# Ledger of designs, part 26: VHH binders against Probable aspartoacylase

Target 1, 295 residues: Probable aspartoacylase, of Acaryochloris marina (b0c2k7)
Amino acid sequence: MNTNHIRQVVIVGGTHGNERIGLYLVKKFNQDSSLLFRPNLTTNCLIGNPQACKENQRYIETDLNRCFIKADLDNHLLGRHEEKQAKVLHEQLGPKGNSENFLLDLHSTTANMGLTLILVNDHPFNLHLAAYLTHHNPQVRVYRWTQENQENAFVSSLCQLGFAIEVGPIPQGILLASLFKETETLIHQTLDYLEQVNRGASPPLPKTLTLFQHLEVVDYPKTSNGELAGMIHPQLQGRDYQPLNPGDPIFLTFEDQTLFYEGCSTVWPIFINEAAYYEKGIAMCLTHKQDISLK
Short names: E, the ipSAE of ESMFold2; O, the ipSAE of OpenDDE; V2, 0.75 times the mean of E and O plus 0.25 times the DockQ between their complexes.

## First folded at step 17 (VHH; framework vhh_8h5u_2)

Design j5 (from y5 with T28K; at its last look DockQ between E and O 0.68; V2 from the best seeds 0.70)
Fold by OpenDDE, look of step 17:
Structure j5 (fold): chain B 295 residues (1-295), chain A 123 residues (1-123)
Amino acid sequence: as target 1 above (295 residues)
Amino acid sequence: EVQVVESGGGLVQPGGSLRLSCAASGFKFSSGRYSMGWYRQAPGNQHERVAIITSSGSTRYPDSVKGRFTISRDNAKNTGYLQMNSLKSEDTAVYYCARGYDFMPGYTEFDYWGQGTQVTVSS
């Protein structure tokens, strides 16, 4: 893959139908394509799950952002709405593992995560770009979702180059002007970087990149029959990307008992109390803050 | 069509044993990183996960069934199993098999479920 020249940028909004910022950014850009113009780039915008977007639901039958496993993409017997839609997107954006596209996948969260880049691989181009973006905007955080010998199921995994943008907090189904504009700015900064690269420039980068490496997911406390037995502790609520230490409060039971984090080291939780993750059994994700050297 | 179908349920006395089967079609458990899980639901209760086997062969059980239940998978037959020993009245429920994917170590999502098979433990 030639990283010295990026030909095609694809921006996907509405992968989840009730995350409206990405959807309406795509609509805006499709109304006026000149807004994204760069002399050495072609940028296309598309809606990931049109039907879910029309219904203002996260998905119709299943989570689209779980449908991009290669084995499933190659299996024509899978007939659910998002499984079929994933195949359509794969045809347009793929093939998975050998795509030449640079892909931006736009998302939002009810969690207090601010502006987050989600990386699904360790491609040096993406790391350098992430460093560029975090340098220009100190509010931007980088979440790395990668493990050895693990295939990613996200739409962003269709392309080696690119990442997902996750912004919050924002309730499902609504728009926030400030977050909308911040996301738009981040898109333009990304395109500016790509344009510079295509012109043969080497934008100055920091020597190190701070990122949050995924460690594990944590579920809510449950009763023996699988029902919820507690809530996010008030002290932890909204403290995404802030350090959680051993012994810190993590949950509050319905009987007003405090449960404490029993890990052996400091972690940085994200996606705290994300509404969409109740059905997934995820109260939060734990990460480790890391500084990596850029080569 | 992709589906999983449970069988092997029935009536058994306390202390008895049953072996449930989960026949998969339309996909191969051995393809990719598919896992499988067994769930049960008693009347008025939520679904309870009673066993998971990951694509790497690791197994997990809740304390309620640990030491009594064993999950396994035969990739050649594309079939999963749940061996249940030392059954108790509290084990009475509809048991469901499900296809899963190990998105991260220790985290599996399930997307295809069977119709369930009734297990009744009674004297």
Scores: ipSAE 0.786, ipTM 0.904, lowest interface PAE 0.7, mean pLDDT 94
Fold by ESMFold2, look of step 22:
Structure j5 (fold): chain B 295 residues (1-295), chain A 123 residues (1-123)
Amino acid sequence: as target 1 above (295 residues)
Amino acid sequence: EVQVVESGGGLVQPGGSLRLSCAASGFKFSSGRYSMGWYRQAPGNQHERVAIITSSGSTRYPDSVKGRFTISRDNAKNTGYLQMNSLKSEDTAVYYCARGYDFMPGYTEFDYWGQGTQVTVSS
């Protein structure tokens, strides 16, 4: 474990402009930065996609949270709004993959995701922090993926340390005070941990971490013409992180036919019926719940 | 000017073959581990994915074209191809190529699309 190596913490809100909790937390902290003060940390806040935030839209031309592949960051012929914005963020927070900065990217979702940490790498620092947060905040869950030999393209991948926070359920474009306060509390718990690390006084950690490992994406049923043919089954809707067993209902068609989960093992669906994911062909993400040992 | 441009469409008889090309400019498919895909759209239909080749070289096809279509790429020429054999009248559509990326395991998104090339299969 490294001590006192975090140069700064960066909190990003409004990577998607209609995800308002993160945006307004950043606005609050920019109005009164003393709220984030810790004597052994430097903490800064950024708005990821200012124009999309002004328009209360997820993005202007393309999804900013897909624009951080190094080859694309280095390619100045990629000139759509979000591609240019990604280069601005890269200049501020790069080089991509640095271990000097800790990045916290704030998102919200229409899916019943509670307080979710989204890990895009297996760095032990991130796993240890996730264990601390789940221990001190029982509402927190951890979702992880990584791909061998495939670079992560999300904003959070600009730094090795850090992750995204995804909170929900909340409709697009609005605020909910309870989720706002819960997210703020989680930010402070994160800063408290980072302060202890930089002071050289890391807290003791649990021996294990329960997390949900990404398996695959499932799309909605479609007709032969590509039209939507069904919906999330009522028994599954809103049951993010709950087990889905072989033979359980998964979809209901417009003709009142139940479709069943046909996998051979239990999975834990998440991002169930996320509004932003209809355009992406994602009805839900399937995960495997597992305990990992912290080293 | 980042773009992908299709060519090779045309009129062909049932049972015939056609090879489509997808030429990329403003980026290299090999530089960022990009995927490439082919989609088609017949009038009144949504876009149908007909082939994907990932950065690792793995390929995927829907059952409607499996065994008849083959996607490939030539990184030195910065070009992808769709070889279409045993063509049927239901293959008639505008065919689009696209640049993509595997953003999560088992999940590819496409971010740059060509203008399309018409393929017509008729007796």
Scores: ipSAE 0.768, ipTM 0.899, lowest interface PAE 1.1, mean pLDDT 92
ESMFold2, look of step 17: ipSAE 0.760; ipTM 0.898
ESMFold2 (binder alone), look of step 17: mean pLDDT 83; pTM 0.835
ESMFold2 (binder alone), look of step 22: mean pLDDT 83; pTM 0.837
OpenDDE, look of step 22: ipSAE 0.640; ipTM 0.848

Design j6 (from y5 with D102E; at its last fold request DockQ between E and O 0.86; V2 from the best seeds 0.84)
Fold by ESMFold2, look of step 17:
Structure j6 (fold): chain B 295 residues (1-295), chain A 123 residues (1-123)
Amino acid sequence: as target 1 above (295 residues)
Amino acid sequence: EVQVVESGGGLVQPGGSLRLSCAASGFTFSSGRYSMGWYRQAPGNQHERVAIITSSGSTRYPDSVKGRFTISRDNAKNTGYLQMNSLKSEDTAVYYCARGYEFMPGYTEFDYWGQGTQVTVSS
C-alpha cells in the first residue's frame, strides 16, 4: 500500500509559553481555519502548554519539550504540570512514533537562528521536505541530530513525520511582525508540499541537502566556585551558522580576557547565547556543516 | 511518588573513603534508559556535577574528582552509587543524586533530585 497519505497535519504553538510567534500563529489559524485550507490536506492547530502561555513563561514546573519519553508517558506517578500535559498531547497525537500524522512544532529563540528546521530522525520524507523548503526559501537552515541508543524526548517525536521550526532572533515573551510573517510563509510552503504529496504529486527536489549535524554542546566558562566566569565573545555573538575555526575567539571573561576555541577542526556554532539555555548549561551547540545526497 | 534518596554521608578524615547510595522509587532506572548523576554543593557555592553514568554504563567526571570518584549502578536494586576515595577537605559538601536523561548526543539533563546527604572531610 504505496499511498504516501498524511491523515492530518498538526501545528503546535506554545510548547514553550513565552515563545509568542508560534502561539499567536496558532491563535490566528484557529480564528480563521480557511487560512490553512488545502483541498487534499487536513490541518489542525493546538496550543502545547496552555497554562504556560497564559503566564507568558517557558514552562510551569518543567520543560514540556523533555517529557515525551515513552516510559514517562506511561508513568502516572509523574504528575508535574508538563508531565500531565505531555500525556494529554500523547492521547491526541499518539501513539508515539506513528506515521499517519505530520507534526510541526513551532518554537522561537533569542539566538540568531533565522528559520531553522530541527530534525530528530532521518526519515526520508522529512529530509525530502527539508530539501524542498531550503530550495524555495533561502532563509531556511536545517539542524539534525539523532541518537543510536536513546529515544527522542521532544514533542516532535510523537510522530515519525515532521519536525520543529525554530525562528529567531526574538526576545522572549514578545512578537516581531516581520519574523511572524516569515514563519507564516514557511508554514504555507510546508503545507503546499504536503498537499502535493497527498494528491499523488512528486514535487521536484534538489539532489543534495546542506545540513548542520549536531556534534556537542559547550557550556559557559565557570570559576572554581561554579559561578559564571564569562560571556559569548562579541565577535561570535549573532554569528550562528558561521564557521568557528581553531584559535578563534569564543568567550570574553569579566576581566576582559579572551578565551579561544581549542577544538581541532572548524565547527558551525548555533543557539549562541540562547536565553533559555543558561539553566541548561548550554552556551552554544557545535555542528558540522555537510552536504548529503537525496538521490 | 517519584523520588531518589541519598544515604551514606558522614564525617571522614582526609585521605579516607565513603560510598554514597541513591535509591530510586516510583520509576526504575532501566525502564526508560535513564541516566543518573551526583552533584555537590558547599555552602554559598553553585552546584557542581561530580559524576554521571548513562543507561549504557558510560561515565563522566570533572577533573576535580577524576581518578578518585567512581559512579556505578545496580539496576536490579534500582540503586546507584558514588565511591569516593582519597577524600580532601575541598570535597566537603552536600551530595545530591539525580535522575537524568541523555536528550542529545553527549548531553544529559536531570529532572528529579534527592534531598542530599552531608559529607564532611575534616582534619
Scores: ipSAE 0.809, ipTM 0.906, lowest interface PAE 0.9, mean pLDDT 92
Fold by OpenDDE, fold request of step 23:
Structure j6 (fold): chain B 295 residues (1-295), chain A 123 residues (1-123)
Amino acid sequence: as target 1 above (295 residues)
Amino acid sequence: EVQVVESGGGLVQPGGSLRLSCAASGFTFSSGRYSMGWYRQAPGNQHERVAIITSSGSTRYPDSVKGRFTISRDNAKNTGYLQMNSLKSEDTAVYYCARGYEFMPGYTEFDYWGQGTQVTVSS
């Protein structure tokens, strides 16, 4: 892949139908494509899950953002709505593993994630771009969801170049002007960087990138019969990307008992109390804050 | 059609053993590095995960069944198994097999479930 010339950028909104920021950004840009114009760059926008978007639901039958495993994409026997939609997107954005597109996948969360870039690989181009964006927008954080020898199942994984943008907090199904504008700005900054690259320029980058590396997921406390037995502790609620130390409270039971973090080292929780993740058994994700050297 | 089908359930006395099978069709466990899980649901309870086996062969069990249950998979037959020993009355439930995918170490999601097979432990 030639990283010195990006031929096409694809912006996907509405991967989840009730995350409205990305959806309406895509709608805006599709109404006026000149808004995204760059002389040496083509940008297209599309809606990831149109039916879910129409119904203002996260998904119809299954999470679209889990349907992009290559084996599944190649399996014509899969018949659920999002499985079929994933194949449509694969045809447009793929092929997975050999796509030349740069992909932005827009999401929002009920968690206090601020502006987050989610990386699903360690491609140097993406790391450099992330560093560029964090330098221009100091509030931007980088979450890395990577593991050696594992295939990612997200729509963003269709392309080697690109990442997901996750913004919050925002309730499902609504719009916030501030997050809308901040996301739009981030998109433009991304396109500016790509345009510079295509012009043969080397944008100045910081020497280091701070990112949050995924460690593990944590479920809510459960009863013996599998029911919820507690909530996010009030002290932890909304403290995404803030350090959690051994012995800090993490849950509050319905009987007002406090459960504490029993890890051995400081971690940085994210996606705290995300509404969509209740069905997945995820109360939060734990990360490790890292500084990586950019070469 | 993609599906998994459980079999081998039945009535067994306390202390007895039973082996459940999960036959997969429409996909192969090995082709996409899929995991396989066993769940059970007793009346009035939520689904409880009783065993997971990843594509790499790693297995996990909750304390409730650890040391008594063993999950395994035959890739050639595209079939999973749950060997249940030292069965107790509290093990009575409908047992389900499910296709899963381990996105990160220790985190697996399951998307295709069988219809279940009844296991009853009673004297």
Scores: ipSAE 0.889, ipTM 0.940, lowest interface PAE 0.6, mean pLDDT 95
ESMFold2 (binder alone), look of step 17: mean pLDDT 83; pTM 0.834
OpenDDE, look of step 17: ipSAE 0.777; ipTM 0.897
ESMFold2, look of step 19: ipSAE 0.720; ipTM 0.878
ESMFold2 (binder alone), look of step 19: mean pLDDT 83; pTM 0.833
OpenDDE, look of step 19: ipSAE 0.775; ipTM 0.895
ESMFold2, look of step 21: ipSAE 0.784; ipTM 0.896
ESMFold2 (binder alone), look of step 21: mean pLDDT 83; pTM 0.836
OpenDDE, look of step 21: ipSAE 0.415; ipTM 0.752
ESMFold2, fold request of step 23: ipSAE 0.766, 0.734, 0.784; ipTM 0.895, 0.883, 0.903
ESMFold2 (binder alone), fold request of step 23: mean pLDDT 84, 84, 84; pTM 0.846, 0.843, 0.840
OpenDDE, fold request of step 23: ipSAE 0.864, 0.869; ipTM 0.928, 0.932

## First folded at step 19 (VHH; framework vhh_8h5u_2)

Design ctl (from j6 with Y101S F103S M104S Y107S E109S; at its last look DockQ between E and O 0.01; V2 from the best seeds 0.00; counts 0 for: pae O 9.3 > 2, placed apart)
Fold by OpenDDE, look of step 19:
Structure ctl (fold): chain B 295 residues (1-295), chain A 123 residues (1-123)
Amino acid sequence: as target 1 above (295 residues)
Amino acid sequence: EVQVVESGGGLVQPGGSLRLSCAASGFTFSSGRYSMGWYRQAPGNQHERVAIITSSGSTRYPDSVKGRFTISRDNAKNTGYLQMNSLKSEDTAVYYCARGSESSPGSTSFDYWGQGTQVTVSS
């Protein structure tokens, strides 16, 4: 892949139908494509899950953002709504593993995530861009979701270049002007970077990038029959990207018992109490904060 | 009534030692069903676990106190202990003993706490 020239950027909103910021950004840009114009860059915007968006639901039958495993994309027997839609998107954005597109996948969360870039690989281009963006926008955080020997199932994984943008907190189904504008700005900053690259420029980058590396997911306390047995502890609620130390409280049971983090080292939880993740058995994701040197 | 009562705190110089006690009543630590944890809280800080002993007798320590603190239980006395050696100024905090119940390996819920005992490490 030629990283010196980005031919096309694809912005996807509405991967989840009840995350409205991305959807309406896409709508805005589709109404006026000049808003995203760059002389040496083509940008297209797509709605990821139109039916879910129409219904203001996260998804129709299954999470679209889990449908992009290569084997599943190649499996014509899979017939759920989002499985079919994933194949449509794959045809447009793919092929997975050999796509030339730069892909931005827009999301929002009920968790206090702020502005987050979600990287699904270690491609140097993406890391450098992330560094650029964090430098120009200090509130931006980078979450790296890479699992050894595990294929990513997100739509963002269709392309080697690009990342997901996750913004919050925002309730499902609504818009917030501040997050809308911040996301829009981030998109423009991204496009500006890409335009510079296409012009043969090398934007100045910091020497290091701070990112949060995915470690594991933590589920809520559960009863023996699998029901919820507790809540996020009040001291942890909303403290996304804040250090969680061994012994810090993480859950409060319905019986007013306190569960503590029993890990051996400090971690940085994210997606704390994300509404959509209750069905996934995820109370939070744990990350490790790290600085990486950029070459 | 379930109670845990801490004692043994005080003022100590850096490098000194203290032994905290946690007297349990209303339940038995050695019943094989309860864990015990020692926690501390310094002003402005969150609770920090400094030691845990599981119902099976396994112990865990954070790096901050590993090698310096030792948690133990005396079954006959139904009392837990925290031996603190090589104390540092940063160890200054209120120390709490808590009863825990394990729901799964590595997952302990704590429901009863003592009033705490002040530990001050200062020259």
Scores: ipSAE 0.007, ipTM 0.266, lowest interface PAE 9.3, mean pLDDT 92
Fold by ESMFold2, look of step 19:
Structure ctl (fold): chain B 295 residues (1-295), chain A 123 residues (1-123)
Amino acid sequence: as target 1 above (295 residues)
Amino acid sequence: EVQVVESGGGLVQPGGSLRLSCAASGFTFSSGRYSMGWYRQAPGNQHERVAIITSSGSTRYPDSVKGRFTISRDNAKNTGYLQMNSLKSEDTAVYYCARGSESSPGSTSFDYWGQGTQVTVSS
């Protein structure tokens, strides 16, 4: 076990203004900070995109959660709302890549993602914490959204320690009490682990962690003029983290024709039919389920 | 000001060729993971992406232009190009270049757009 000391934990809610669970958890904790108190841990909360939260919109001008590329953070000529907000967060939580702070970025999704940890690096601390959380909460799944030679642009990439929590399914712009409570429990489990680290304790960890490693994104089928030509197949909808084998249905056209998965090997799709990803050309993210050693 | 500016549009006969340029200022394509893309819009139609080149040099084209259009970039000149060959009347449109950050991973969000350059393919 490592003996690192976490200078502070920062919980970010409302990076996307219409993802209300994270926003209202941050509001709750700001109203009564004693709820997060641990004697060996300093925890602060902030709202990632206050104006988008006010408007109940994902963003005002551009997706904040794509604004944390180092070159863009350093480029003060990038002055759109979210580009300016990213520089504010960078000043508070940076420099990008620091190892002193732990960042927990709260998101929600229309996809059937349950309680997902989204890791944007391979730092052993994050893998150990992910193993702790999956051990103590069997509904937690771990998605490692990394690709070689790629810089991550998420808010969570500002710190080496930490990750995003993505919870769903929930429609945009609303609250769901059961998911709110499950997310709050996961936050407390995270803080309990971090406090144990800061007081020098080493909770037992499993020997392996099952995670879902990002492979690629798949877009919706399109007509020759760029219009949607189909939808997620009913047999796939809502089956995030379940295997998709070669030859399985993947899309259904508006003419009621089934399109099939043409890959050579089994994959595990996630973010299936995420409402926010239509504008990004993402119908689903394909992953490879694997076990990694924590030794 | 961060911007991309297109040039090289004009009138050309069917079967002809044209090379568009996309000059970037206020940022450099090589200073981060940036893609460059070309889009077009004809009157009464939606925007269509006709080419993308990633920071790693990977390119993609829709079937409507594949084999006829070639995207490239010259990082030293901070400029991208669209070579358009075998032009058809259907290629008549305003052509826009765009820069996009390659958000993590396998994804590009185009967030700065040029003002466009007119390409007209007519006898």
Scores: ipSAE 0.022, ipTM 0.583, lowest interface PAE 8.0, mean pLDDT 90
ESMFold2 (binder alone), look of step 19: mean pLDDT 80; pTM 0.798

Design d1 (from j6 with M104V; at its last look DockQ between E and O 0.79; V2 from the best seeds 0.76)
Fold by OpenDDE, look of step 19:
Order: structure tokens, then C-alpha cells, then sequence
Structure d1 (fold): chain B 295 residues (1-295), chain A 123 residues (1-123)
């Protein structure tokens, strides 16, 4: 893949149908394509899950953003709505592993995530771009959901180049003008970077990138019969990307008992109390804050 | 059609053993780095995960069954197993097999489930 020339950018909104920021950005751009114009770059926008978007639901039968495993994409026996839709998207954006597209996948969260780039690989191009974006937008954070030799199932994984944008907090099904504009700005900054690259320029980059590396997921406390037994502790609620130390409160039971973080080292929780993750058994994700050197 | 089908359930006395089977069709467990999980549901309870085996062969058990249950997979037969030893009355439940994928180490999501097989432990 020639990283010195990006031919096409694809922006996907509505991967989850009740995350409206990305959906309406895509709608806006499709109404006026000149808004995304760059002389040396083609940008296309598409809706990831049109039916889910129409119904203002996260998904119809299954989470679309879990349907992009290569083996599943190649298996025509999979017949659920999002499985079929994933194949449609794969045909447009793929092939997975060999796509030359730059892919932006737009999401939103009920968690206090701010502006987050979600990386699904360690491609140097994406790291450099992330560094560029964090430099120009200091509020932008980078979450790395990837490990070496681990396949990702997200739509963003269809392309080696690109990442997901996750913005919050925002309730499901609504729009916030501030997050809408901030996301739009981030998209333009991304396209500007790509345009510079295509022109043969090397944008100045910081020497280091701060990112949050995924460590593990944490579930809510449960009773013996599998029911919820507690809530996010009030002291932790909304403290995404803030350090959580051993011994800090993490949950509050329905009987007003405080449960404490029993890990051995400081972590940085994210996606705290995300509404969509209740069904997944995820109260939060734990990350490690780290600086990586950029070559 | 993609599906998994459980078998091997039945009535057993406390202290007895059973071996459950999970036959996959429409996909291959050894392909795409799929994981397999066993779940059980007793009346009035939520689903409880009792075993996971990843594509790499790593296994995990909750304390409730650790040392008594063993999950395994035969790739040639495209079949998973749950060996249950030293069964107790509290192990009585419908047991389900599920296909999963470990997105990151230690975190697996499951998407296809079987219809379940009844296991009853009673004297």
C-alpha cells in the first residue's frame, strides 16, 4: 500500500443506528459534497446500517460493528440482517486486508469520552495521523483497541488506514450541536492531513504520541443468579480517562456498599457506564496510558 | 445455515459425570479464530458462563465449576465438548453451547447459540 497517496476516503456514519452524530454528518455531506472537497482526494460518505438508522436502534438483529471478521465475511450462510449488511459494506470498502481506502467510522457514546480516536491496528500512518490530530486538537484522545496479531471485528478494520471516531457524552438517539461541530472539524483536519500527504508534503508531527492502550473490560457486580448487583460508583461516574488507583471506589451496590478497585496498578477507565454495553456485560474498559515514540 | 447443536444431557446422580457435545455446522471452529463457550441457565437464574475455550486453546472457568468441568474442542469433527465431573444438584440447568470471538485477550463475545440440553443432577 502506498501511504504517500491516499486515493479515496470513506466516511461511515450510522454503523449504530441510534448514534445520530455520524448519521447526520453523512447526510449533510451527501447533500453537499463540495463541503469535503480536496483537489487530490476523493471522499465518499455512506450509512453503515440504514435500517437501524431508520428505526433509531443500535442494530436490527446483531451488532453490525461485530460482523467484520474475515471468516464471517466470506461465509454466505450467515443470514442475519447485519451480517448481510456487513458483506455489502465489505464489497464497497474492502477487501479486508487489501483495501486501499482510508476509512473513518463515526460513533458516539453515552460515556464521557470527549473526542476519541479508536485505532484497530498499529499502522504507522495512522499513528502519525493520530499524533497530528492530537497536536492540533489537544482534547482529542487516542484509544488503541488492538494487539499484535489480533483480528478486529469492527467496520474500521476493513481498511488498514483509518480509525473510528468516538464522541461523547451524548444520549442515544439525539444530536448535540457542539459534538456535531467538533466531529466535523476533526473530519476536516483529517482530510487536510491526507491532502497534504497527497501533495507530497510532510506535516510536522510531535515526536511522541500519548495513547490509551486497552487492557481489559470490567463487568458490573452480579448476584449469584446473574442479576445486576450494583452501579458505577458516583466518584467514578464520568471520570473517563482519569486515573483509577488501587483502592479507589469503583462500584456502589444497591445496599449502599462501596466496592473498590482491586487492581495492582493505576489504570485509566473509559466507556464508563456506556448504555449500549449493559447487554455486553461491560461496565467500563480499563486502559494504560502510555507515550510512544514516533519515527 | 449456521448453527450449533448440543447433545449429551440427561439425568445423573450427584457425584456422577456427563459429557456434553456441541456440533457446529455452517462454519468451522478452527477457522476465523472462533472461540467456544458453554453456558447454563437454571430456572429463575440468568445465563452463567461455565467454560470458554479460545481459538488458541486457552480455557477459562468460573470458580463454581473449576476443577470439575473441562471444555475441549475437536477441530477435525468441528465439535466442542464439556466434560462434567463430580456433578452437584446445583449444576442442574439447561446447558448451551455458543460460538464466540475473542476481540481482545480476556474478552469474548458470543453470537450463535444452540437450543440447549437439559442436565439434571438428582438422587
Amino acid sequence: as target 1 above (295 residues)
Amino acid sequence: EVQVVESGGGLVQPGGSLRLSCAASGFTFSSGRYSMGWYRQAPGNQHERVAIITSSGSTRYPDSVKGRFTISRDNAKNTGYLQMNSLKSEDTAVYYCARGYEFVPGYTEFDYWGQGTQVTVSS
Scores: ipSAE 0.765, ipTM 0.891, lowest interface PAE 0.8, mean pLDDT 94
Fold by ESMFold2, look of step 19:
Structure d1 (fold): chain B 295 residues (1-295), chain A 123 residues (1-123)
Amino acid sequence: as target 1 above (295 residues)
Amino acid sequence: EVQVVESGGGLVQPGGSLRLSCAASGFTFSSGRYSMGWYRQAPGNQHERVAIITSSGSTRYPDSVKGRFTISRDNAKNTGYLQMNSLKSEDTAVYYCARGYEFVPGYTEFDYWGQGTQVTVSS
């Protein structure tokens, strides 16, 4: 395959200010840029939402990771804090959809997601890199959000090459040393691959990639007045990426009644009980596990 | 100024109808393939979503209003509508229109709301 030349890699941490793993990795690399040095690759780091990071909050006025659709980037009447910050990042990393830069957007989650790559497009470069990473790091899983006829609005959509990394479980606003180290290792594995590409090497790749394709979002049960009526069932909590079969428990009400999964086929729930998603009406995301042949 | 503005609220008897309008300014619903939605809030209740229409024209309604409420949009006028028929006393609330976006298949988030328009259903 013809490979793109990567002009620079940009590692973004602190797109959400209370996701501290990515923020402090960026701070570490900015303090000592030699840690990322590779002779055939230029790597830069930046903080996505500096003010939210200063306040140890997910965002100031609106979710930055929803602000990157082109119509909004071009609309200067959209002037909330994160809308302005999105325009700053667009100037630094754009034009949106470029293929010269590689963007790695670091996130963390309270859900039991391990080391998850979140793909927002089907670019063969990204799929091949995901296969390389899963081969060299068995802890890595791949989740794909692809949309027909709808533009992706995440920070990672600024560049055609790259994706988000979502690591967990970790409480909001804190650090865990083991997860910090695992994330740093994954970053180095990513940079090693990208440098090989820039040297003109063809890293060996497996012939298939296992990924989890997004299907739908499921909300918590609610009472008639809109309040929470139940919780993630104990048998499901913390079981991200494990199968959920028809008839399995999915929620437990405050009156100790079990609600069951009523779908017709097995799914693989993820982002189970993510703290940031209560305000969004997301109890979990359902996925379909599938194997993709690489071409 | 980016905003959505509701109109068309009022007092109506049970079984009656109202049509709410949602006019957008500072953006166009078609320019970014935005969704439009209607929410309501009665005193002491959480906001309840009562209708969504996506950029492709797909609609969703909760069971409490399905069959009675219809959301629509007119891109030429940059305006959305909520037709409310067979109104019940339980429909009494402040109704808000909102701009949204389908960020993941089948999932819409809303980021701009109007100030609301009062709908009162009483005999």
Scores: ipSAE 0.735, ipTM 0.889, lowest interface PAE 1.2, mean pLDDT 92
ESMFold2 (binder alone), look of step 19: mean pLDDT 82; pTM 0.817

